VHH binders against p49116. Designs and how they scored, part 153

Target 1, 238 residues: p49116
Amino acid sequence: EGPLLSDTHVTFKLTMPSPMPEYLNVHYICESASRLLFLSMHWARSIPAFQALGQDCNTSLVRACWNELFTLGLAQCAQVMSLSTILAAIVNHLQNSIQEDKLSGDRIKQVMEHIWKLQEFCNSMAKLDIDGYEYAYLKAIVLFSPDHPGLTSTSQIEKFQEKAQMELQDYVQKTYSEDTYRLARILVRLPALRLMSSNITEELFFTGLIGNVSIDSIIPYILKMETAEYNGQITGAS

## First folded at step 9 (VHH)

Design kc22 (framework vhh_7qbe_3)
Fold by ESMFold2-Fast, scan of step 9:
Structure kc22 (fold): chain B 238 residues (1-238), chain A 119 residues (1-119)
Amino acid sequence: as target 1 above (238 residues)
Amino acid sequence: QLQLVESGGGLVQAGGSLRLSCTASGSDYAMGWFRQGPGKEREFVASISRSGEYTYYADSVKGRFTISRDNAKNTLYLQMNSLKSEDTAVYYCAADQWGRYQSPSYDYWGKGTRVTVSS
């Protein structure tokens, strides 16, 4: 009956590995992306409504939506990450891979299309000047999605999503009272998140993962991390 | 800590123009101008989003004032035309931490620059 999100859930501060290398490498990109992923999952875990759904439901929700949360985080943290520089370095590497015949033309096309979709999404969010409160509610709408296959407690999840939508509407109406269509412009951006492949996101940003360990496999462990461990990951302290 | 420094204030005759500037130590903020006239409370004048795509103005200044920004120079501007004696005030630059260009409260404030409009 209280609000879904508190002011503490608006705070979303990414601490980047320092210093940034002169030439971007896989380790720097992976470390930066991992920090954003840990920050995103810590953010989700801090929501009382999310905690109330229970561990199994929490794991299933985050496994289903981590790529959408991660992409919203990339857009929100684009400036602090120097995301445009990271994407330019990835594109340059792909161009070199064409010359060296290391990747098929079809695979390169898929990856380039993914990068273009990501750039378009981040540019649209930047142009809309989405504020911190709006990002928090968009992440909540994505997190509490009842339509993923295999979910239990879908009625409770749907109620939390509706609450997120209602609170976002109230916020935008009060804050941007003279911009009648702002909410509509924001909400129509969300479907694009589902067009972005989690497998391609994993290859672009998480290539430094050990062995065959996937993001899907890691999620239950990240969600169980103690607060100190989360803080260590997002600040770079061991 | 964000530092905001205003400049460009001065004395001007009614009907004249002034351009105020605000230099910031960073540009990833929604920003605005406020003013406080003699014996009055501080009031909103204009605001601009982080990218500069959205602007918002108080009714009393619409059509006369233009807010703009140069993010490469970390500088905010207020072009004031057709100045009236009622525009006499100390003008303050402000920034919002969350990027809200229509903010109920601003987090960072400059110390102000005085504008006096004579008869």
Scores: ipSAE 0.681, ipTM 0.864, lowest interface PAE 1.0, mean pLDDT 88

Design kc23 (framework vhh_7qbe_3)
Fold by ESMFold2-Fast, scan of step 9:
Structure kc23 (fold): chain B 238 residues (1-238), chain A 119 residues (1-119)
Amino acid sequence: as target 1 above (238 residues)
Amino acid sequence: QLQLVESGGGLVQAGGSLRLSCTASGSDYAMGWFRQGPGKEREFVASISRSGQYTYYADSVKGRFTISRDNAKNTLYLQMNSLKSEDTAVYYCAADQWGRYQSPSYDYWGKGTRVTVSS
């Protein structure tokens, strides 16, 4: 059939909550992160190949890879989000928590290591000047990962991942014809996404989520949201 | 709306140099320079990635022109050396919304700045 992704899947526009507070707080960070998460899930559900796998498989895939999609989204939207400012505020809060003895040293170490990995990933993507088309295909490659435990339809998922890889190769070869090693430089960055803990991502970005619900538990509901309800979430215009 | 404003054009003698500037209302774009000479079609000159790490040049300007940017100032530059009469044109800066420094098309354009190279 036709291409895995259309030009509409390249569009990935994050609308930030306005205005940005003078001092960052848990609610602003959580609202910003929630908008990015909802945008990422809406992006995934708009792919015909993803829809074709069926609702149970869709839920399982997004549950397995939401942290990878979210992290790619953080890198892609780092400037719009002022991600460096958000991370600095989180680091400042953690430094204060050390002084007040509110968190264990082991936990703080884990969180700081996660922040370092996140910063290194975002910096590497920025240095490579990854374009919108490349981000769309990288997101598709991580979405259609057949190697997560508990997945069904793994052969079909693998074929969609291979299709994403082939289309990325064709795109990069045609667009950056003189940069022979660009594709290799891009793809070698992907394994780092698996090193980032989804639990720590939840703690850093989603602490303000009401009802102490996990991202895992809300994924099926987000994937079933009507377009108007989804638009309310990403624009704050509910 | 992204606004692009070129400056630095003027009259220069063959073999001389000029530095063009383009001030943008934002810096998260791959950007390029194009030119249109008298009675000619608009042609690509040079482009630069969002960070400035990657550049791309038309064969006609390689070794003579240098593209650079200062993202803190939202400014794109084109240093033109060893100018020839064939470089006479209106020079336009352009930006690509997807961040493609080797873009097949550009989305935002300035109004241009005129460069005249006399013999």
Scores: ipSAE 0.672, ipTM 0.860, lowest interface PAE 1.2, mean pLDDT 88

Design kc24 (framework vhh_7qbe_3)
Fold by ESMFold2-Fast, scan of step 9:
Structure kc24 (fold): chain B 238 residues (1-238), chain A 119 residues (1-119)
Amino acid sequence: as target 1 above (238 residues)
Amino acid sequence: QLQLVESGGGLVQAGGSLRLSCTASGSDYAMGWFRQGPGKEREFVASISRSGRYTYYADSVKGRFTISRDNAKNTLYLQMNSLKSEDTAVYYCAADQWGRYQSPSYDYWGKGTRVTVSS
């Protein structure tokens, strides 16, 4: 069987909403984050191995790992998104919420800890100069995680994860042959993704969604979108 | 699309020094220098990551050449010291869109600048 990922899976181009407002607001942040989320789900859908697992398994996998995929996407697209500016605006909003007594001190601490973890993760990836091929394989390792509760076809999922790990190893050893411990340095970053709360990610990046729509509830619909509808969401086209 | 323009090539005596520059229309790329001498295939010389943190050199140039970049100016440099006649080649600037700083495959290439080392 051929490789798990092709060169088309390395391409990960985020198109930002235009124009950027003079002062960042919840709607701009939410639109930017939504585009990244849709790009991430479209990326997963394009993998033949993922499609082969079937609709129910695909939905369960993405529901379990969307926050990990999204966070890897934030790290990969940090410069395009001006992520540091977005996070600064979120921190400023949180500080104003403290002054207006809108949030408990315990909640503020949880959210600030999440932001610190996110910044540390993105900084570590930037320091390692993770390339597009490495990001694609890290996303595949995260996507094909067999250890989430409630999954079926766990043996096949594990096989695809092992294939992703083997192809990443082969790529890194051939491309970065003089950096003996690069793969180890990359892989030890992954466990941190599971320590970040998906509920806090929703609060920080998706508060502009209409009403009280959770990411978990929309995943099945996004995964079933036709290509044209999907492209409309990514580019903001009608 | 991304445009790369090399400069600084010329004639230099063996044991001398020369600095090559490459001006790019953008700086969010891993970059490298390649060369092609008479009767030879294009070979890797040096590369640098997007941040500048990682540098890689061909064994033939280690200790003599230094790659560096100025991201504010979108400029890549190759400082060549202790030049030898075998360093005579056309030097090409190359950029990689996905950040593969040690890959032999690069996405964008300049037209090259000639370096001749007299003995």
Scores: ipSAE 0.454, ipTM 0.744, lowest interface PAE 2.1, mean pLDDT 87

Design kc25 (framework vhh_7qbe_3)
Fold by ESMFold2-Fast, scan of step 9:
Parts: sequence; C-alpha cells; structure tokens
Structure kc25 (fold): chain B 238 residues (1-238), chain A 119 residues (1-119)
Amino acid sequence: as target 1 above (238 residues)
Amino acid sequence: QLQLVESGGGLVQAGGSLRLSCTASGSDYAMGWFRQGPGKEREFVASISRSGHYTYYADSVKGRFTISRDNAKNTLYLQMNSLKSEDTAVYYCAADQWGRYQSPSYDYWGKGTRVTVSS
C-alpha cells in the first residue's frame, strides 16, 4: 500500500473570475466560491482511497464535511481570492441591511460572529504559515472523518483518517525537524472548523446560486462530473 | 512565472557588514538565501516563512546574519554582520512553491550577487 496522497494532490490552484468588478456583488462572490467548492470536490475525487469507498459513501462523506473543506480552501487560497476584500464587502452589505431594517439584530449578530470566526481561523492558519503539503493532509483528515451520522464503511474511513494523520506527522517531523511542537499547533486548529455553520457559509458565499438550490442538493451532481466539466467550472470555460 | 533579482553585493573588509536584497515579481512564497563559495557546492544560509513569523539559519551564520522580508514590497533581505573571509561567495535568493521554510528543494532562483570579504 502506497501513500494516501501523492504530489499531484498537493497542487491546489484556484483560478478566479476576471476581471474583478469595481464593486463586489453577490454574483462575483458566488462564482468565486463555486470555483473553490468545485476545485475542493475535484481534489477529493482524485484520491484513490476516496474512490475506493464507493459513490454512496463519497456523497455522504462530502455532504457532511463540505463546509470544513471549503473553509480550509478559503484559508489556503485567501491571498489569490483577496478574501479580506470579499469579507469587507459582505460586512458593508450587512451594515446597510441594519440601516434599512431588512434583517433582525439577532440574525446580523449570528452572521457577524461567523465572519469573525472565519477571519480568526484564516489569520491563525496564515500566522502558522501552513505549507501546501500540510494543507493537503489537513483536508484529508477532514474528508476521512468517520464520526458523521449516517455514514457507512466507518472502519475504512477511520483507517484512511489515521493514515492521513500518520503521514502528516512523518512529513512535519522530517521537514520541520527543529520545530518540535509544530504538528500540535496545526492540529489544534481543526476543531474550530466543526463550530462553523454550513447554513451561514451557504448564505454568505452562495446566495447567487440559480434557482435557490442548496449545496447539499448539488453535491451528488458535482461528484459525478467528468474531469472536463470540472476543468470548465474551475477555469470559467463552459 | 516568478522572477528573483538580487542586489547589494560587493567588497567588504572582515568584521564589516553588508545588506543583501532580493526583489520578487510575486509574493506568497517561503524564501531563502543560499551561497556558493570558490570551489565549493551551494550551501543553505537562511530561510523565512511566507508571513515572516518563522526563520531558520545554518549553524555557520547563526547570531551574525538576520533574514527578514517586506511583503508589501515583495522584497527579501539578508543583513550580514561580523563578516569573515569564509563568507566570500555568490549569494542566491530562492523561493519554494509550497511555502516550506525548511524546504528540501527550492523551485525558483535568482542569478546571484557576489560578496567578497577581504582579510
């Protein structure tokens, strides 16, 4: 049995819609987020261990963890996305909604808390200077989570998660041999991902979806896309 | 593609100081300095993480050299103090595509800047 991830799984290149508009709008934010989501799902599908679990398990697994994968992707691609600019635009829109009495104060508070948690997560990852190999293994640990309700093949999923953890440990110990506690600093960041609401993520980044479809409803279709279709989505070619 | 351009090399007396700069055409890379002395293989000098929060030094330069960066200017620096004749080398700026500040290999390299330390 070979390694869980190969060098091809470290490559994670997000292509942004061009040009960036002068004023950010829901459609640009949604297109950018959709490209990251498609890239994340294509990345997951490329893993032989993931493929081996079968389509039903793959669908259930991604439905359970897409928000965690997406948030890790936001942190990894924060610079190329100009994520700080996108979040500032969302905050500005929320402030305008307060002025117009369009949203309840309680709802605005929930959304602002989510944005703060997202910013803190991304800032912590940036401060730790997580490298591409580390991001690949963190995504694998999140993907192969055996503890979501309704999953089948949980013993196999657990084995793949343990393999991801072991390979991350080996990588960090060999690459950052002088930084004894680096792995611990990285791993303690992961529980915060489970505290992020997928419903609020969907509201913030995916409000521009045609027909008001949910991420949950489109996951099976994205996972069944051919490689050419995936490439079309992530590059903007249709 | 990433381009790296070094500057600041020259002739300096032993015990003196020199500051090297490296300007990059892009950002979001872990970066390092390497050197190659006369008749020697290229050796690692120092590296710095993408944010600048982590630095790593070769034992031969610890306490004498300081690596730093200005991400707003896409510029990497190497402050060299207490220079020795053994520091005579061509100094190269390098960047790692994966953001590893203790990289086993670097992907992008400058053409180098010459430093000569006279006794």
Scores: ipSAE 0.678, ipTM 0.865, lowest interface PAE 1.1, mean pLDDT 88

Design kc26 (framework vhh_7qbe_3)
Fold by ESMFold2-Fast, scan of step 9:
Structure kc26 (fold): chain B 238 residues (1-238), chain A 119 residues (1-119)
Amino acid sequence: as target 1 above (238 residues)
Amino acid sequence: QLQLVESGGGLVQAGGSLRLSCTASGSDYAMGWFRQGPGKEREFVASISRSGYYTYYADSVKGRFTISRDNAKNTLYLQMNSLKSEDTAVYYCAADQWGRYQSPSYDYWGKGTRVTVSS
C-alpha cells in the first residue's frame, strides 16, 4: 500500500498576513490563526488514506481533533507567528482586566490556565527540536484517532493510526539512530493536547472571524473547498 | 533562498586551533559542518539542532571540535582544537530545512573555507 505520508506531507508553510500591524489587534491574530487552521485542514485533505475514509468520516475526525491539530501547528509555526509575543500581549491584557475588575474571575482563570498549558506544550516541543517529518507523523497520529465518540469505520482509522506510529518509529530510529529514547520523549507530549479546551482556543484565536458560528460548524464547508480556495485562504490572495 | 557564507579558514600548525564561522541569511534550520580533504569524498564533521540543544559529532572529531550557534546573529561556529594533518580540508556549512540535526541530506550549502594543517 505504500507509505501513509509522502515527502509532500512534510511541507507545512504558514504565510503570515503582511504587513504586521504596529500594535497587535484581534483582526491580525484571527487572520493568522485562520490561515493556520485552513493550512491544517488542507494538509489533512491531501492524505490519500484520509480521503479513502469518505466525507462523513473525514468531517467527524476533523471536528474531533481540530484543536489538537491546531495546537501542533501553533508549536510548529511558533517562530513564524511570533506566538510568544501574541500570548504575552493577551496575558498583559488579562492581568489589567483582573486589576480593574472588568471580567469574571473564573473565566480569566480558565483562559490563563489554557495559555500556561499552551506555552508549556510549545516550549517542550521546541526543547525536543521536533523536525518537519516528526510533526507530520504526530499530526497523522492525532488525525487518525479511533477513540472519539460517534466515529464510524473505527477499525480502519485505528489501522491508519498504527501505520502512522510505525512509520514515525522507523523514521526516528533511522534518522536519530544514536538517540535511543527520542521516540518516547516525543510521544509522551501528545496526551497534553487532549487537556486543551477547544472552546478557549476559539475564544483566544477565532473570535471576530466566525461571530456566533463555531469551528465545528464550519469544518464541513472548509473540507469541501477546492484546492484553489484553500490556497487562496492560506496566501490571502483574492 | 538561504545563503550560507563560511569564514575563518587558514594555515595552522599541528596541535593548534581555529574557529570557523558560517553566517546565514535566515534562521530556523538544523545546521552542520562537512569537509572534503585532498582526494577524498565530502564527509560529515558535526551538526546542531535548530535551538542548539542537540549536537552530533563524527567519531574522528569527538573531544577536539565543538559546534555551537548564535541564533540572534544567524551564525554557526566550529571550534577546532588539537588539529591534525588529517583535518586538512575545505570545510562547508550546510543547512537542513526540515530541522533534522542528523540529516541524511542537506538542502543548502556554502562555498567552503580552506583549512590547512602543517606539521
Scores: ipSAE 0.636, ipTM 0.851, lowest interface PAE 1.3, mean pLDDT 87

Design kc27 (framework vhh_7qbe_3)
Fold by ESMFold2-Fast, scan of step 9:
Structure kc27 (fold): chain B 238 residues (1-238), chain A 119 residues (1-119)
Amino acid sequence: as target 1 above (238 residues)
Amino acid sequence: QLQLVESGGGLVQAGGSLRLSCTASGSDYAMGWFRQGPGKEREFVASISRSGSYTYYADSVKGRFTISRDNAKNTLYLQMNSLKSEDTAVYYCAADQWGRYKSPSYDYWGKGTRVTVSS
């Protein structure tokens, strides 16, 4: 009983590494992306409905949707991150790698298409001026997806997703009452998230991870992280 | 943290025009203009979304006032045309941290700039 999300779940404040280097490098990009990923997982973990599903279900859900949550986070934090500058640096690095290593033309095409799709998604969200409440509900809709393979508590997950959809509808209808088509414009953006490759996201943003680890392998660790450890990761506190 | 400073107020004749400005220490906010006339409650005038893609106006100012912003300069504008004596008020700049251009409540407020419209 009660709302799926409280006002505390609307708060989503990314702290960037400082100072920003004059020339962007893999390590700065990876640290920035890691902070956003950790913030996104901490956000999910703080939702009572998510906690109620239990550790195994929580891990399975986040493993299935981390790329969608991360991409929504990139769109929401695009200004704070100077995302367009980061993407330009990634493109420049790819151009240099092509010149030196003779990478496959097919791989380069896939990566450039991914960057294009990401830019278009973020630009569309910016043009819609998605607010903090709308982002919180969109993330909840994505998180409580009952259709991923291997999930057990699918009926309960579906109920939480429907609750998120209902609360988003109520919010938009009350807040933007004269904009009758706003909810539809927002919801039709979600399918694009499913088309973006998590493997390419890892390559673009997380190449600097130590120990050749995948995001999939670190998710259980992050979800079990204590608040103090989490704060140290996202703020870079020594 | 966020500082809002209004400017551009003054005395203007009925039927005239005036442009108000509000400088902010950041641009990642939905913003709006409010006013409070003599002996009246503070009322909404106009608002604009983070990117400037959406604007919203009070019925009393539709067709006469235009809200706009320059995010590179962290500046909000209110272009006021066809001014009437009832537009006389202190005009306040406000910001919503959640990015709601139709905000039920604003988080940050300036101290106001006075506009007097004479007949």
Scores: ipSAE 0.676, ipTM 0.865, lowest interface PAE 1.1, mean pLDDT 88

Design kc28 (framework vhh_7qbe_3)
Fold by ESMFold2-Fast, scan of step 9:
Structure kc28 (fold): chain B 238 residues (1-238), chain A 119 residues (1-119)
Amino acid sequence: as target 1 above (238 residues)
Amino acid sequence: QLQLVESGGGLVQAGGSLRLSCTASGSDYAMGWFRQGPGKEREFVASISRSGSYTYYADSVKGRFTISRDNAKNTLYLQMNSLKSEDTAVYYCAADQWGRYRSPSYDYWGKGTRVTVSS
């Protein structure tokens, strides 16, 4: 039929909490990350193909891929977030925790390795100057991943992923016609997303969440939110 | 929204050089230079990606013009060497909101700066 994504799916505008505090704190980082997470889920929910899979499949897909979507969002919004500054603040806090014996050295090593993987990913995307259309299709490719355990309708999900790949190919070939290997350079970045732990992402960016709630547990509720409520989350307005 | 202001235009003799600047109110954009000569349609001159890693030039200016940017200053440059009378035009700075250095259309435009090349 028609295209998997429309021009409205290219729009991905993160509004940061303001004002930025003099010293970054867990509240500001958590609020910023939460806005990006909600924007990412609102984006996914707006895709007609995604809606057509049904509520149960939608929940399962987003639970499986939220960390990949979130990481692509971090890369895409790195400038507006001042992501390098946020990561530096997190690193500083972790190093202070080592000196105060609050965290084990092995745990710090795991978290630091995750931060370095994240920085490498974001730097690789920045070097390629990935555009908004390319980001939209990369997000669609990771969203429509048929290979996560426990998924139903995997053949339909795979068809949507293939459609996303074909439309990305057509877009890149048309827009960057003289750069014959651009698509290959872009696609080879995707496997790195699977190497990053969702548990560590949750610890780094979402420590300000009330209670012991996990991102997996709140996904069904976020996906059911009214559009106005989504907008309230991504702007901080209510 | 995004404001683009060109500067550096003027009168120059054939074979001479000029550097144009464009100051933007933001830097997370792919940017380009376009020009419109007397009695001609607006034509593409050069473009540059958000980080500056990729550039693209019209055949008519390749080897003579260099596009560059300083993202810390939100400034785009066009260094024009070996100028010809055919380069006489109003030069426009443009930005693409999606970061496409090979954009099919640009979203934001400056008001232009005039370059006159005398023989």
Scores: ipSAE 0.677, ipTM 0.869, lowest interface PAE 1.2, mean pLDDT 89

Design kc29 (framework vhh_7qbe_3)
Fold by ESMFold2-Fast, scan of step 9:
Structure kc29 (fold): chain B 238 residues (1-238), chain A 119 residues (1-119)
Amino acid sequence: as target 1 above (238 residues)
Amino acid sequence: QLQLVESGGGLVQAGGSLRLSCTASGSDYAMGWFRQGPGKEREFVASISRSGSYTYYADSVKGRFTISRDNAKNTLYLQMNSLKSEDTAVYYCAADQWGRYLSPSYDYWGKGTRVTVSS
């Protein structure tokens, strides 16, 4: 009927913990990442099409795509987060860990490869100068992915993804009419999101989660949170 | 919120050059230059994307003006060459919060810097 996304879905404002410490620590990185994760899930929950799929489907979709949404959020909020500084601190910690024999060389190589892929992705998005509307539609395209194993209502999910793709196309063609190939340049970046391991993302950004609780296990609870609770997580009020 | 301050305006002879600067309190914006000449409506001059990877120019200034930015200094530049009397205007710096360097609504504006091109 109406558009998949409204202007309210373009707004994506991350509030960083303050003050930023002189030397980045696990707590600051984890809190920053948690705020972005909560912002991303609150964004998804606000979409009428997402709500229409029902709670079980919503939980399954977010469990399948939270890493892709989080990574798009890292790219979109890279400047606000000083993401390059965070990644440099993580690299420094990993290099110190090999000197102290805390991690195997194979594990460090795997994690460094993930950081390299993440940096490549964020740099490519920055060079394309993806705008706020484009990010909103890209997030919708990855959210409404019908091809994850175990999903129900895949026909309806596919229709919402196609609607997101169509609205992105219409937006880009009207806004960037002078750049004929912009849409193609943007869309070919999306497959890279699935090459990044959610387990490694969790280790890099959510290491400070006490009790070894996985992101996958908490998603159903986060999606059921009251709006005030979401706002508390986004702004740092507990 | 976002503050934009232009500088570098002045009097210059036709055929001469000027470099305008715009200092911003932040750099996560698509930005552009507009101008308003005596008795004319405000018109678009040039725009630049957040990173500086894309630029766009009004036909009247293509080949004469160059827009650039230094995000480390939060500064936008407009290098104006081969100036004409028709370039006489107050030049405004503007920023778009959504990052659109094309079809912008430009949400933030500076107060302007005056450029006078003598014959």
Scores: ipSAE 0.598, ipTM 0.830, lowest interface PAE 1.7, mean pLDDT 88

